# VH-VL binders against q53ek2, part 1

All scores and structures are predictions.

Target 1, 232 residues: q53ek2
Amino acid sequence: MEKERQDGLSDKHKFILQYIMCRTAGVDNEQVRELVQEQYGETATVEDVINELNNSLHNFDFKIKRVQDQLDGRLTLHFQNLSGDPVSQMATPYPPVQIELMRKIIEWIMKCDDYQYSLTTLQIQKLSRKEMGLAPSVIESHLHTFERDGWLRQREGIWTFTNHALAELDAYLHNEYESNLYECNACREIVIAGYVCDCGYCLHVYCCKHLAHVNCINCNTPWANATVIGRW
Structure headers, positions and changes below count from the first letter of each chain, unless a header shows other numbers; Kabat numbers aren't used for antibody chains.
F stands for the ipSAE by ESMFold2-Fast; E and O both for that by ESMFold2, at different seeds; each is averaged over both directions (binder to target, target to binder). V2 = 0.75 x the mean of E and O + 0.25 x the DockQ between their complexes.
[cut] marks letters that were taken out.

## First folded at step 1 (VH-VL; framework fv_dusigitumab)

Design d01
Fold by ESMFold2-Fast, scan of step 1:
Structure d01 (fold): chain C 232 residues (1-232), chain A 123 residues (1-123), chain B 111 residues (1-111)
Amino acid sequence: as target 1 above (232 residues)
Amino acid sequence: QVQLVQSGAEVKKPGASVKVSCKASGYTFTSYDINWVRQATGQGLEWMGWMNPKSGNTGYAQKFQGRVTMTRNTSISTAYMELSSLRSEDTAVYYCARGLYSSGWYYYGMDVWGQGTTVTVSS
Amino acid sequence: QSVLTQPPSVSAAPGQKVTISCSGSSSNIGNNYVSWYQQLPGTAPKLLIYDNDKRPSGIPDRFSGSKSGTSATLGITGLQTGDEADYYCGTWDSSLSAGVVFGGGTKLTVL
């Protein structure tokens, strides 16, 4: 190991970093685990390699963040820029109107009624037309771009944040929408798919399944009676 | 410098409640979680819970659920931990500690600790 | 009993190297970063290592951390009499008791 670290980051570290960086929508932790084991041997861990990379990246205001999918618990790794305004950074190649639409979509998702943290295509079209006067074809084009670039995901016309967007926007959402945020009591990340008990105890769908509880650990109320967060 | 300063020693009867304070200085109080950790004489560290000073959200260790309440007053940068229904087993030094939220998707590490508050529960 | 397992004691002579182990499971060490704390007699704990292997400002490089699988290790080289203390590992546990868990502590004696 000492030989590999004489020059700072080894060529093996740089290979792993490049693999993660070029996948702007994130990379599966299991794929990185296979690469790490191939490069460093069977006992090497993703966590150790990412920690070593982050030690170097921090000097340049970059980080690799691990995100756990809120529904199925799959781990993904995301290359993140820590400097400046996250929405402007996400939207750097976009025209001003498209940046404003992204800011509005973030607001609408965060302030969504009934804990839904998601919008239908029709809701986005209606709100964009009403609040920004945008034509349907312009809205459709921008939504396609946001999905292509990995900021929003859509399933059967229901739109919400990707894991990549949640990683990139984490600080922004805490700063601007703290009163609209739920945090998971098990993993302390933002909840857009989960359950919140009347007592305020909140879990991602995956965290709730992982803990295998019928009742809330804090107040002993059945999770069947909890308020559902998100549409999934 | 960054500091956490706790309230003084308490002597309580069984069945009473105790409320320990922890005053933060030298940093933005709302930017870091406050954790509470206790230690009985000759025993190890036992985590009690965390409190987010910005939101007021808390998470408590299973052992203390229903007996502990963690709150804060942001105007005076002070965190509080109240433990009710005291028993002799609750005799310990109680620490507040600043949570260093770093790297990954879970909370990690405590970088600044209060000096400790001795709570003695005796009949 | 502690969720994380540490040896109750270790000892070595001044100038030697000592290692303290910390063993857990996939729900704690296996999926989360490890911190290490030093507690001198009569004092509050002091953070020695965070994020598996990082040192806070003011901690000498004689102290090092590492993690492999579900185990972590604290290394102390150039052992000094002032290193006599209790040492604790800590991490997040995502299981039933979700929150911070500590090892039982290791008493280091410098002879």
Scores: ipSAE 0.000, ipTM 0.511, lowest interface PAE 11.4, mean pLDDT 84

Design d04
Fold by ESMFold2-Fast, scan of step 1:
Structure d04 (fold): chain C 232 residues (1-232), chain A 122 residues (1-122), chain B 111 residues (1-111)
Amino acid sequence: as target 1 above (232 residues)
Amino acid sequence: QVQLVQSGAEVKKPGASVKVSCKASGYTFTSYDINWVRQATGQGLEWMGWMNPKSGNTGYAQKFQGRVTMTRNTSISTAYMELSSLRSEDTAVYYCARGDYGDYFYYGMDVWGQGTTVTVSS
Amino acid sequence: QSVLTQPPSVSAAPGQKVTISCSGSSSNIGNNYVSWYQQLPGTAPKLLIYDNDKRPSGIPDRFSGSKSGTSATLGITGLQTGDEADYYCGTWDSSLSAGVVFGGGTKLTVL
């Protein structure tokens, strides 16, 4: 007990950390809130517990990141490694060809024309064939694995990053694709679903809706005139 | 204008290897896949694999994996298909055919070579 | 052995119409475009139809294609003696270690 307190983390903190770490695709903030209140009492907050955890984790280049869904604003918590190559770490259990496919998919999503930040199943098939010579069944198998493992999500054949992938890839995307990135002016996170005004002011779909602005707060141009980012 | 011209007939003994060539002309060689399709006497068409001339990447039908190798030489716009460990049942006409470079779901082979007869006999 | 099922033969008189069926599954015809090939005796196959219903330049409009669910059909109207040939359907099969698959072929006789 005393020794653990001197190590900086309580047994209760370690339990919360293990709960989050074991859920590699992320965990609902509301579920963690209930667990925190069970462990520490009604007035305990997720933010306080996560801040305490991160104080210790940063010594080892790890953190727990809160991510807000860009469409519906739902909060999730994600354990991430801040050191090394995020793509290799995401793909640690995968063969080298599958790791390279993930790198290519990231590139294709980031360099997508017309602010789409997404690929159709056909686009992934065509590009994977052209650039890597992969058979469609192999590509489908890898895409299923990426979806199952929480790196990509698909809606009606349209593929893009999960919240978990965005958390894990954040530094990587800034380092490799800075000229291809938009950041939300309200929450300062990467935008793959949102709107960008001609003036450069950019908001996630949720941030735009939540703030209830009819016009751009920077230049007063109606949001109806903004360029759509992403496909949903 | 656009054509694929294949090498001449081959007679081989069981256990030997055969290498068939396919020379492309009239289009940009690296813009389209080369497929290999064979047809035994009196039988239907059997797909063997594809080769991407730009990258050199290949995909082979499971039946031929371990025995077939598809390559190209872009400087002379020529594709090659080598089949090893030949058996009597490999006796067939072998065709090369041009397909869409990056479109597996919309695959059509619009230009075909004249065919190369390979006879495997003892 | 063929993955796609075609009738082994069809016949009709000059000027008549024939249809040739091609049946598969969701992993091939159901998910992918169908092509049709004509093979005259002693020659290489020739593409007649691609993307289910499109004709390459130089193919007469007497040849048509269609697809419904896991089946495809080649239609030939105004039959000519020069149409005597073997006809093959072909598509991509999306199953494990996939590739192009062909029907067993249909021999068209023009009597």
Scores: ipSAE 0.000, ipTM 0.395, lowest interface PAE 19.4, mean pLDDT 83

Design d08
Fold by ESMFold2-Fast, scan of step 1:
Structure d08 (fold): chain C 232 residues (1-232), chain A 121 residues (1-121), chain B 111 residues (1-111)
Amino acid sequence: as target 1 above (232 residues)
Amino acid sequence: QVQLVQSGAEVKKPGASVKVSCKASGYTFTNYDINWVRQATGQGLEWMGWINPNSGNTGYAQKFQGRVTMTRNTSISTAYMELSSLRSEDTAVYYCAREGPSWYYYGMDVWGQGTTVTVSS
Amino acid sequence: QSVLTQPPSVSAAPGQKVTISCSGSSSNIGSNYVSWYQQLPGTAPKLLIYDNNKRPSGIPDRFSGSKSGTSATLGITGLQTGDEADYYCGTWDSSLSAYVVFGGGTKLTVL
């Protein structure tokens, strides 16, 4: 275990940090890589600079998290606040009923037990009405706000977490929904879009494609026979 | 062993009301919603509404709004559907059905045997 | 009439395959999961398919479901005389206060 001390962040570190902080929906890793190479030279890596930034940010309960898109592998960097309740932080500008709805939506996505990790618009309307007594128009208004603010994404009425929401909720989901989570065997991150083999070996869609293997490396069963996680 | 058992056949005059019961057994009554569906002789299925047995919250089809009331008694695991201002076209078999096979799926996995309600002038 | 459109009847011989269609709109099938029910004469309906294509425990794999756009299909292979029944599709309709709608039903005759 090593303890590293330094005099503080350089102006170059502060520039990179400010760039990431100003982009609340996340920033492309490749864009940050270009900035890092401009500031520190060709051999400098995003990983090294972000680790140095996180050493300083940890003192204030902040972190820059790298998120890999589970379908295409695109990397984005997200500035996050680690203090307090992640759901309350996500929903800070919202009234209590809307915060409660967000907590319920997270629970419904996680506890579905059908490998989908998503809900239809009507599933959300049905559950919100039955559990909270909310009117359809109120539910629709709140869903549009969650989409606008970047917490949920929707495609043809199918709702799930954004990459930003997954970054913010990572620790919360591990603490509250451990038995409902799958981890990618290649990258060790949460899987909400991927495949799980009957042997238990699990991969994101991108990680499965990146490994370029037709069969599970653990048991040699074809991936065509695996259970699909998520809806995309 | 999961089952829903409904009350017996009813014969009513136009303008009267009828209350059908649906007794659940073999599962935790408050964990699953109960739907009510009717079917006239030789006709298709017509959804009437649902009740959450835990909260008592209900939702009714627009056609029945103002005439139907769905309730439950958790101490005896029984759901009720009361239809008022009966007309001859309300003559049908009335079913209760549990919404499952799980909380999140759209499907009615366990059905009562049906209650025949005849409305005649 | 019914909100979802099914053919009134379909027929095939034992051992053959048959498909039953269910047509809706963007506010029902287009946005929501579809379930299928089998009703034998004089009995309550029985769930065959839920969530578009999933089978409850005890339903043989001869029964399958699919959904594309605003339409859904129930497939039955290896047809048996015991499959003679009325078949109903069901889904939610986000444009209506009713929230659950059924098709008009399809009578399957095994010749």
Scores: ipSAE 0.000, ipTM 0.463, lowest interface PAE 14.1, mean pLDDT 83

